# Ledger of designs, part 343: VHH binders against p49116

Target 1, 238 residues: p49116
Amino acid sequence: EGPLLSDTHVTFKLTMPSPMPEYLNVHYICESASRLLFLSMHWARSIPAFQALGQDCNTSLVRACWNELFTLGLAQCAQVMSLSTILAAIVNHLQNSIQEDKLSGDRIKQVMEHIWKLQEFCNSMAKLDIDGYEYAYLKAIVLFSPDHPGLTSTSQIEKFQEKAQMELQDYVQKTYSEDTYRLARILVRLPALRLMSSNITEELFFTGLIGNVSIDSIIPYILKMETAEYNGQITGAS
Below, E stands for the ipSAE of ESMFold2; O stands for the ipSAE of OpenDDE; V2 stands for 0.75 times the mean of E and O plus 0.25 times the DockQ between their complexes.

## First folded at step 27 (VHH)

Design ri11 (framework vhh_7n9e_1; at its last look DockQ between E and O 0.71; V2 from the best seeds 0.78)
Fold by ESMFold2, look of step 27:
Structure ri11 (fold): chain B 238 residues (1-238), chain A 119 residues (1-119)
Amino acid sequence: as target 1 above (238 residues)
Amino acid sequence: DVQLVESGGGLVQAGGSLRLSCAASGFRFSEYGMYWGRQAPGKGREWVSGISGDDSYTAYADSVEGRFTISRDNAKNTLYLQMNNLKPEDTALYYCATHYWSGRPEDYWGQGTQVTVSS
């Protein structure tokens, strides 16, 4: 077997909707987020190790980690997306909801706390100057997590995760040889991803998706979408 | 249309070998991962082994690792499963499947080929 990832898996080019609106709105935010989600799913399905697993395993892995992959994607693409501007617009909208006396104050606090955690995560990744290879291996590590409930094929998944960890270690040691602790600093960022709420991520970025459809329910459709069709964000009958 | 046709099943004694084939058509075979599943009577379908489109990665269920070998011939659009040291618990209808990006949420499966392992 060859390397887990090739240079094609390092390339992660997000194309933003055109035209960029004068003022950011729910439609632009949702389309931008949907493009990142589809890019992340397309990235996962292109990995040979992922292709070697069965459909049920593929779906279970992505359902378990889509929010972590999405959050890594937000951090990686923060500049292209103008993420800080998007989050500021969301915060302003939430503050207007308080002034218009819309329920629920406790929910708004939960959402604001999540935004602060997301901003902190993205800032920490920027300060570490995480490169494209490192992002690709981090995404592979969260994708091939063997400890999610309901997974079968745990032995194979664990082997793939260990290979991603080994290749990241080799890359960091060769590329950043004088920074002895870089790998450790990178890896300690990962637990924060498990604390991100998929429910709140859906509320922040996917509120304009057709109906109130969970990302979990559309993952099987996204994984089978032809490449040319994913820009349209086609949602199945669910 | 996507078609997957399995062959090579049959009756074999415990400890014996069989080689299954799956002829694929209706999609660009070499670009997609393929896998084998099996279904024993009264049981659900289980994944057995898979292989990437470029043939660079394979994976196996714990129950068959070391005994079964998946391979593909992209020039002939054919998927194979070499099954050695067969056990009675390997008795099942064996299906091949494709990860082909069909626009439908479920993978395409063949009709299956029966493997019966006698004790």
Scores: ipSAE 0.769, ipTM 0.919, lowest interface PAE 0.8, mean pLDDT 87
Fold by OpenDDE, look of step 27:
Structure ri11 (fold): chain B 238 residues (1-238), chain A 119 residues (1-119)
Amino acid sequence: as target 1 above (238 residues)
Amino acid sequence: DVQLVESGGGLVQAGGSLRLSCAASGFRFSEYGMYWGRQAPGKGREWVSGISGDDSYTAYADSVEGRFTISRDNAKNTLYLQMNNLKPEDTALYYCATHYWSGRPEDYWGQGTQVTVSS
C-alpha cells in the first residue's frame, strides 16, 4: 500500500467569513467554527484509508474525535482565524452572561478553564512551529484512534494509526534531523486534546448557530455532504 | 437513483471459494469508497471489507483477513469480493454498500447475495 497521507492531505486551507464584522458577534464565531468543522470532516473523508472503512465505523470515529480534530484545526488555523481575538470575544460574551447571572460560579470556572486550555494548547503548538505535514499526521493519528469505546474493526483502525505514526516519524527524521527529540515533543501534546470537553467546545463555538442540535447528531450529515455543497455554502454565506 | 446489485453467492463446502460481484449505478463510482458487509441469521450487520474510491487502500475485518480480497473495477462500476478458504461461520447474506449519499439519510446497500458454507 502507498502512504497513508499524500500532499493533498497536507493542504488545510480555511476560508473565513467575509467581511469580518467590526464586533466579533456570536454569528461570526459560529460560522467560522462551522467552516473549520466542515473542513476537518471533509479532510478526514478525503483519506483513502478512511474511505476503506465502513460508514458506521467512519461515523463513530469522527464522533469520537471531532473535538480533537477541531482543536488541532484551531491551532493550525490560529493566525487565519485570529483565534486570540475570537477567544477574547468569547470571553467578553461570557462576561455579559456572568453579569446577567445566567451561569453558576462552577460553570464559569469550567468554561474559563476550557478557554485557557484551548489557548495554551494552541500557543504550545505555535511554539513548536508545527508544519502542515506534522499537523496532517497528528490529525490522522487522532482520527484513527482505536481506544474509543464502542468502535468496531479496532485492529484495522490501529493499523492505520500505526502507519500514520510511522510516516510522521519518517517525515520528522528526514525534515528535522538535527532535532532528535522533535517527534517526542510533538506526540506528547496529544494527551492535552483529551482534556478538552467536547460539550464546552460545542457551547462556546456552536451554540449560536445550531441551537439545540448537537455536533454529534450532525456529523453523519456532514460526512455525507458533497464537497461541492460545502463549498457552495461557504461562498453563499460570505 | 443509486443501485447496487450483488451476485455470485451460493452453496459451497468448507475450504471452498466464491467470488462476489456488485454492480453499481447512479453515482460517480470511482469517487467513493465501497465496502462489503454481511448479516447472518439472527445477527447484526457486520463489516467485512472496504476499499477506497481510488483503489489505493483496502481494509478487512480480522475474521476474514488473509482469506478475502476486495477489489474494484472503476471502469465497469463493479465491486468484487474474492472469498477463499471459506468457513461455516462465513455463512451470511453479503451486501455491498457505498459511502455515497444522495441527500437522503438512509445508507445505500444492495439486496445482498446469500453465501452458505457447509461443513
Scores: ipSAE 0.838, ipTM 0.928, lowest interface PAE 0.4, mean pLDDT 91
ESMFold2 (binder alone), look of step 27: mean pLDDT 83; pTM 0.836

Design ri12 (framework vhh_7n9e_1; at its last look DockQ between E and O 0.73; V2 from the best seeds 0.70)
Fold by OpenDDE, look of step 27:
Structure ri12 (fold): chain B 238 residues (1-238), chain A 119 residues (1-119)
Amino acid sequence: as target 1 above (238 residues)
Amino acid sequence: DVQLVESGGGLVQAGGSLRLSCAASGFRFSEFGMYWGRQAPGKGREWVSGISGDSSYTAYADSVEGRFTISRDNAKNTLYLQMNNLKPEDTALYYCATHYYSGRPEDYWGQGTQVTVSS
């Protein structure tokens, strides 16, 4: 078989909503996040190995790792998104809620910690200067994770993950031969993704658009739509 | 409307071979991965094999690896499953499925074709 990923999978271009508002409102944030989510899922769907799996498996994989993929996408697109500004805006919006006494102290702490972890993760990735190939492989490793509960075809999933890991290793060895421990430094960042709550992420980035609809419930529809419809969703304004 | 029509099933002795076909229509066939599943009586659906839209990648369940070969002809909108060295445990209703979604809540799969492998 050929490589798990090709150069086409390295491209990960996020288009932000236009125009950018003077004040980053909840709608802008949610629209930006939605585009990133759709891009991430479209990316996953574009992987031939992913296409070769069953529908239940594909859906289950994405449901299990969408938050991780989304977070990696945030890190990768941090500059284009002005992520620091978005996060600051989110915090400001939260402060309003705090002042209105709508959140418990514990919940405030949880949300603030989540934002902190997210910022730190993205900063750490920036510090490592992760390139497009490395991001692609990291996303593949995250996507083809066989350790989620309830998965089918775990042998194939594991096979694909191993292939992603090997290709990443080969790439890093070839591209960054002078940095002996780069692969390890990159891979060691992955556990941080598992520490982030998908529920909190959903609340921070998506509640303004989807209301009571969960990301979990939307995933199957996104994965199954035609490419033309995909493109419309990631480039159009909602 | 999406249509998937399976054919090629039948009765075969252990060690024999069959070739299943699935004629697809109602969507951009080459854009989507396709896969075969099977369901034995009293058992749940089981994924058997899958193939990417461009045929560059294939995948197989452990139980059929090395015996079954999935392929497709995008010009004919047809999916194939070559089954060699069939075993009694391969007996099932084999169905073709797509990753395409037309807006319906259900996943698209055909009526299936029965494969029976005798000892």
Scores: ipSAE 0.756, ipTM 0.899, lowest interface PAE 0.5, mean pLDDT 91
Fold by ESMFold2, look of step 27:
Structure ri12 (fold): chain B 238 residues (1-238), chain A 119 residues (1-119)
Amino acid sequence: as target 1 above (238 residues)
Amino acid sequence: DVQLVESGGGLVQAGGSLRLSCAASGFRFSEFGMYWGRQAPGKGREWVSGISGDSSYTAYADSVEGRFTISRDNAKNTLYLQMNNLKPEDTALYYCATHYYSGRPEDYWGQGTQVTVSS
């Protein structure tokens, strides 16, 4: 069968709307996040193992893990996105909403805790200096998770996840041979992804989406987009 | 337009073999994953086997693993399913389908070819 991922799956280049507005706005944040989402979906469907599964299985996998893939993408692209600036602007907006009594205190607390968890995750990944190969394998491990409820073909999904884990292990041991704990430190970060709420991610990054429709409900349509249309969504060109 | 045409079905005794073919047109066949599904009488559709565009990966439902082999010939735009050691429970309408991306939300699949396995 060959390796699970090829060099083409390591390349993950996000193009931002430029320049950043003097005053950060919801449209800039939503466009930036949308580009990352489409880049992540394009990445997933390009994987041969993913292509070998049935379309219902593919849709179910991505529905179950899109937020984890998106969060890994945020961490990988945090510098390009100026993510710290975006999160600071969101926090400032939330503080104004408290002052104006526009949101319940309970919801604001939930959203602020989510932002803190996201910042912690991104900081921990930056401290580890996770490289592009490692990100690609972590995304594959997250994508081919057999333990989400309602999945079919779980034995095939499990085999693909085990292959991703084996290849990550081999890569880390070969590339970072003098750092015996690197793989363990990387893998310990994955449980934090399960704590990320998809509906809060939608609230933080996808406020501008039309139709008040959750991301998981539009995933079948996103996965069926033409490659040229993806390129337009990823780069903002028509 | 996308067109998928299955052939090779028929009546076969248990333990026998069949080779199904699916002729594809209307899209860049080699760029997309393909799969076989089946629908037994009164049942929903069941995914059987899939293959990546470049054939580097294949996957099988547990019920057919080791007995069925999926393959493709990208030069001929044709998908195959070699079915060995057939059992009566393999009786179904077999259809091929594509992961082709067109901007339309509906799936593309063929009319199917009937496989009937007698005891």
Scores: ipSAE 0.612, ipTM 0.855, lowest interface PAE 1.6, mean pLDDT 87
ESMFold2 (binder alone), look of step 27: mean pLDDT 85; pTM 0.856

Design ri13 (framework vhh_7n9e_1; at its last look DockQ between E and O 0.83; V2 from the best seeds 0.76)
Fold by OpenDDE, look of step 27:
Structure ri13 (fold): chain B 238 residues (1-238), chain A 119 residues (1-119)
Amino acid sequence: as target 1 above (238 residues)
Amino acid sequence: DVQLVESGGGLVQAGGSLRLSCAASGFRFSEFGMYWGRQAPGKGREWVSGISGDSSYTAYADSVEGRFTISRDNAKNTLYLQMNNLKPEDTALYYCATHEYSGRPEDYWGQGTQVTVSS
């Protein structure tokens, strides 16, 4: 059996909305986030192993891990997205809501903590200088996670995850042979993804675009959408 | 329009073999993953096996691993399922399905072919 991932899966190019506004408004943020989400999901369906699974299983996997994939995408595309600026803008928008007493103190704390965790995660990934191959494999490991509730074919999913892990290990050994503990340092970042609230992520990045519609509910439609569609007409997908 | 037509089902004794075929049309067959599912009377749909568009990857349910082999001929737009060492619990309506991405929310599968394994 061939490798789980090929060089084609290493490419992960996000195109930002144009033009960039002087002020990063909610719409721009949501559009940017949506493109990243679409890119992430369409990346997943380009994997042969993913194609070999059933439709329901594929949908369930993506539903279970979209937040993690999205977060890894944020880290990977942080420079292109100007993520720090986006996060700052989000905070500023939140400040307005705070001043209007629209959020409880506890909720404010939760949201701010989430933003902090996102920033820290992305910073940690940048500090590790994760390359495109490593990101691809990490995303595959996250995608083929058999430990989500309600999944079918968990044995097969586990096999794919193991293959992703093995290939990552081989790659790291080959590419970073002098860094004995690089693999471990990379893998220990994955638990942080599970600490990220999908609900808060959805609120921060997608509420302005999809309104009351959940990411969970639109995932099947995104997966069935042609790849070329998300580059120009993300707003129509809501 | 996507069309999937299954064939090859029938009655077979336990331990016997069958080869199912699925003729596909209405989409770029080679670009999409395909899979077989089955549904026994009174039970829900069960994924059986899948194969990537380029045939580089296959997957099997635990219940059929080692007994069933999925393959495809992209030149003929045909999906196959070789079923060996059939068991009574394999009795079901077997259907072919695709991972065709057209923007439509519907999944595409055929009418199915009946496989009955007698003890």
Scores: ipSAE 0.751, ipTM 0.892, lowest interface PAE 0.5, mean pLDDT 91
Fold by ESMFold2, look of step 27:
Structure ri13 (fold): chain B 238 residues (1-238), chain A 119 residues (1-119)
Amino acid sequence: as target 1 above (238 residues)
Amino acid sequence: DVQLVESGGGLVQAGGSLRLSCAASGFRFSEFGMYWGRQAPGKGREWVSGISGDSSYTAYADSVEGRFTISRDNAKNTLYLQMNNLKPEDTALYYCATHEYSGRPEDYWGQGTQVTVSS
């Protein structure tokens, strides 16, 4: 069998809603996030190794890792999205929710810690100057994770993950031969992705600061979207 | 409009071989991954083996790896499963399925073909 990823899987071009409003609002943030989510799901289903797995396995893998893929996408596209501006707008909306007594103190602490962790993750990836090939392989590594409970075919998933790891290693060694520790520095960033809360991501990006929307429930529909819907860069909440 | 028609099932003694076929129509066959599943009486469906649209990747359940081989002929819109060294535990209704992206959340699958392995 060939390489796990081809050059078509390295391209990851997010287009933002236009024009950007004078001040950001929930609609713009949700539309932007939805475009990134759909781009990430289209990316995953385009991988031949993913296509070789059964429906239940596909759905289970994506349900388990969608937040990690989304977070990698945020880091990769942070400049294009003006992510720091979006997060600042979310913090301002959170302050308004406090004024209206809509959130508990414990929830506010959880949300602010999540925002801080997300900012730190994105900054660390930017400082490392992670390139498109590295992002593509990191996404493949988190997608083909055999560690999730309830998965069938874990041996096959393990083999695909090992192939992604091997190809990343080969790429880094060839492209960054002068930087002996680059691979290790990249890989130590991955555990932070598992600490990102999918519930808080949904509140921040898909229903604003007060939502209870579950991306988990719509994953089967997103994975089966016709390609024309993806090309239209679907807007709105998933 | 998607049609998947399995054939090639039958009765075979343990240790024997069968080749299943799945004739596909109503979609762009070569663009989508395909897989075989099976269902024994009183049990849920079990994924058996899959193959990408361009055949560049195949995958197998642990229970069949080394004994079964999936393949496809995109010119004939046909999916195959070569089943060797069959065991009584392989007795099931075998169906093919496609990942065709039609906007529905479930994969399309056929009616199946019965494989019975006698001891």
Scores: ipSAE 0.714, ipTM 0.897, lowest interface PAE 1.1, mean pLDDT 86
ESMFold2 (binder alone), look of step 27: mean pLDDT 83; pTM 0.836

Design ri14 (framework vhh_7n9e_1; at its last read DockQ between E and O 0.96; V2 from the best seeds 0.88)
Fold by OpenDDE, last read:
Structure ri14 (fold): chain B 238 residues (1-238), chain A 119 residues (1-119)
Amino acid sequence: as target 1 above (238 residues)
Amino acid sequence: DVQLVESGGGLVQAGGSLRLSCAASGFRFSEYGMYWGRQAPGKGREWVSGISGDDSYTAYADSVEGRFTISRDNAKNTLYLQMNNLKPEDTALYYCATHYYSGRPDDYWGQGTQVTVSS
């Protein structure tokens, strides 16, 4: 078998909606998030190892890790997205809901803590100066996680994850030979992803576009989206 | 229109071999992952083996690992499944499927070919 990832999988370019409004409204935030979500899902399906699995397994894997993939994408695309500005806008919108007494004190705290954790994670990744290859491998490790409940073909998934880990290790050793503990520093960031609520992420980034439809329910459709349709979405043509 | 037509099934004794073929049409074959599934009597459909579009990666269910080999000929738009050391529990309707991206949530699959392994 060849490498799990190739150079083509390192490229992860997010195109933001244009023009950027002076005031980041819910629509802009949701559109930006949707583009990132689509990019992340289509990145996953471009991996040969992913292509070799069955439909149910593929869908289950993505459903299990979409929040983690999305969050890694946020970290990777933080500058292009102006993530800090987006998060500030989200907080501002949340304050409006607070003023209208639509949220309990506990829920407000939970949501604010989630936003804080998200920002902290992205900042930590920036401090580590994670490169495109490392992001790609981290996403692959997250994608091919065998420890989600209800998964089939866990043995095969484990093999793919191990391969991703090994390739990451080799890459780090080769590229950052003077930094003995870089791999460990990178991998210890992964647990933070599991602590973030997918429900809160969905509420913050996707409420304006998805409405009553869950991300879980649309994942099969995203995975089967035509490339031309996706490209049109990215360019704003559709 | 996407079409998948399986062939090569039949009756074989335990320990025997069969080679299944799947003729694909209606899409750019080499750009999509393909896989074999099967459905045994009284059981649900299960994934057997898959292969990437570029033929660089293969995957197998634990139950067939080491016995079955999936391959493809992109020039012929054909998917194959070499089945060796067949067991009675391998008896099933075998179908091929594609991860073709059409906006349809479900993969396309053929009508299947029957494989029966006698003890």
Scores: ipSAE 0.917, ipTM 0.969, lowest interface PAE 0.4, mean pLDDT 93
Fold by ESMFold2, fold request of step 28:
Structure ri14 (fold): chain B 238 residues (1-238), chain A 119 residues (1-119)
Amino acid sequence: as target 1 above (238 residues)
Amino acid sequence: DVQLVESGGGLVQAGGSLRLSCAASGFRFSEYGMYWGRQAPGKGREWVSGISGDDSYTAYADSVEGRFTISRDNAKNTLYLQMNNLKPEDTALYYCATHYYSGRPDDYWGQGTQVTVSS
């Protein structure tokens, strides 16, 4: 078997809706997040190891990890997205909801804590200056996680995750040979991804999704979407 | 428009070998992953083995690893499954399937070819 990822899997170009509005709104945030989601799903299904698995396994893997992939995407694209500005706008909206008594105080506290955790994760990744190869391997490690309950083909998934880990190790050792602890510093960030709530991510970024359905329920459809339609969703073309 | 036609099934004694073929048409075969599944009477469908479009990766169910080998010939648009050391538990209808991205939520799969292992 060859390398798990090729250079085409390292390229991760997010294009934002244009023009950027003077005042951020729900539609701009949802369109931006949708582009990132579709870019992440397109990335996952393009991996040969993923293609070698059956349909049920593909769906189960993505259902289990889509929020982690999305969060890695947010960290990777934080500058292009102006993520800190988006989060500030969301915080302002939530504070207005408290004043108008539209949401429970406990829910707002829970969402604010999630926003803080997300910002801390993105800041820690930026401080480490994680490069595109490292992000690609981290996404692969997250995608091929054999630990999720109800997953079939666990042996094959573990094999692919081990290969992603080995290739990341080789890349870091070759590219950052003077930084003995870089791999360890990168890997200790992964547990934070499992603390991110998919329910809250949907509330923060996907409230404008047509049909008011969970991302979990549409994943089988997204994974089988025609490539032309996929590219339209990623770039905003009709 | 998508067509998957399996062949090569039959009756074989335990310990024997059999080679299945799947002729594919109606899509760009080399661009998509392919896999074999099987369905024994009264049971659900079970994924058996898969292979990437560019032939760079293969995967196997635990029950068949080491005994079955998946391969493809992209010039002939054909998927293969070499089945060695067959067991009575391998008796099933074997079908091939494609990951072809058509917008349908379910993959395309063939009608299948019967494999019966006696001993």
Scores: ipSAE 0.792, ipTM 0.926, lowest interface PAE 0.7, mean pLDDT 88
ESMFold2, look of step 27: ipSAE 0.743; ipTM 0.908
ESMFold2 (binder alone), look of step 27: mean pLDDT 83; pTM 0.841
OpenDDE, look of step 27: ipSAE 0.842; ipTM 0.932
ESMFold2, fold request of step 28: ipSAE 0.786, 0.759; ipTM 0.922, 0.914
ESMFold2 (binder alone), fold request of step 28: mean pLDDT 83, 83, 83; pTM 0.844, 0.844, 0.843
OpenDDE, fold request of step 28: ipSAE 0.882, 0.907, 0.915; ipTM 0.947, 0.963, 0.968
ESMFold2, last read: ipSAE 0.789, 0.788, 0.762; ipTM 0.924, 0.924, 0.913
ESMFold2 (binder alone), last read: mean pLDDT 83, 83, 84; pTM 0.845, 0.842, 0.845
OpenDDE, last read: ipSAE 0.915, 0.893; ipTM 0.968, 0.953

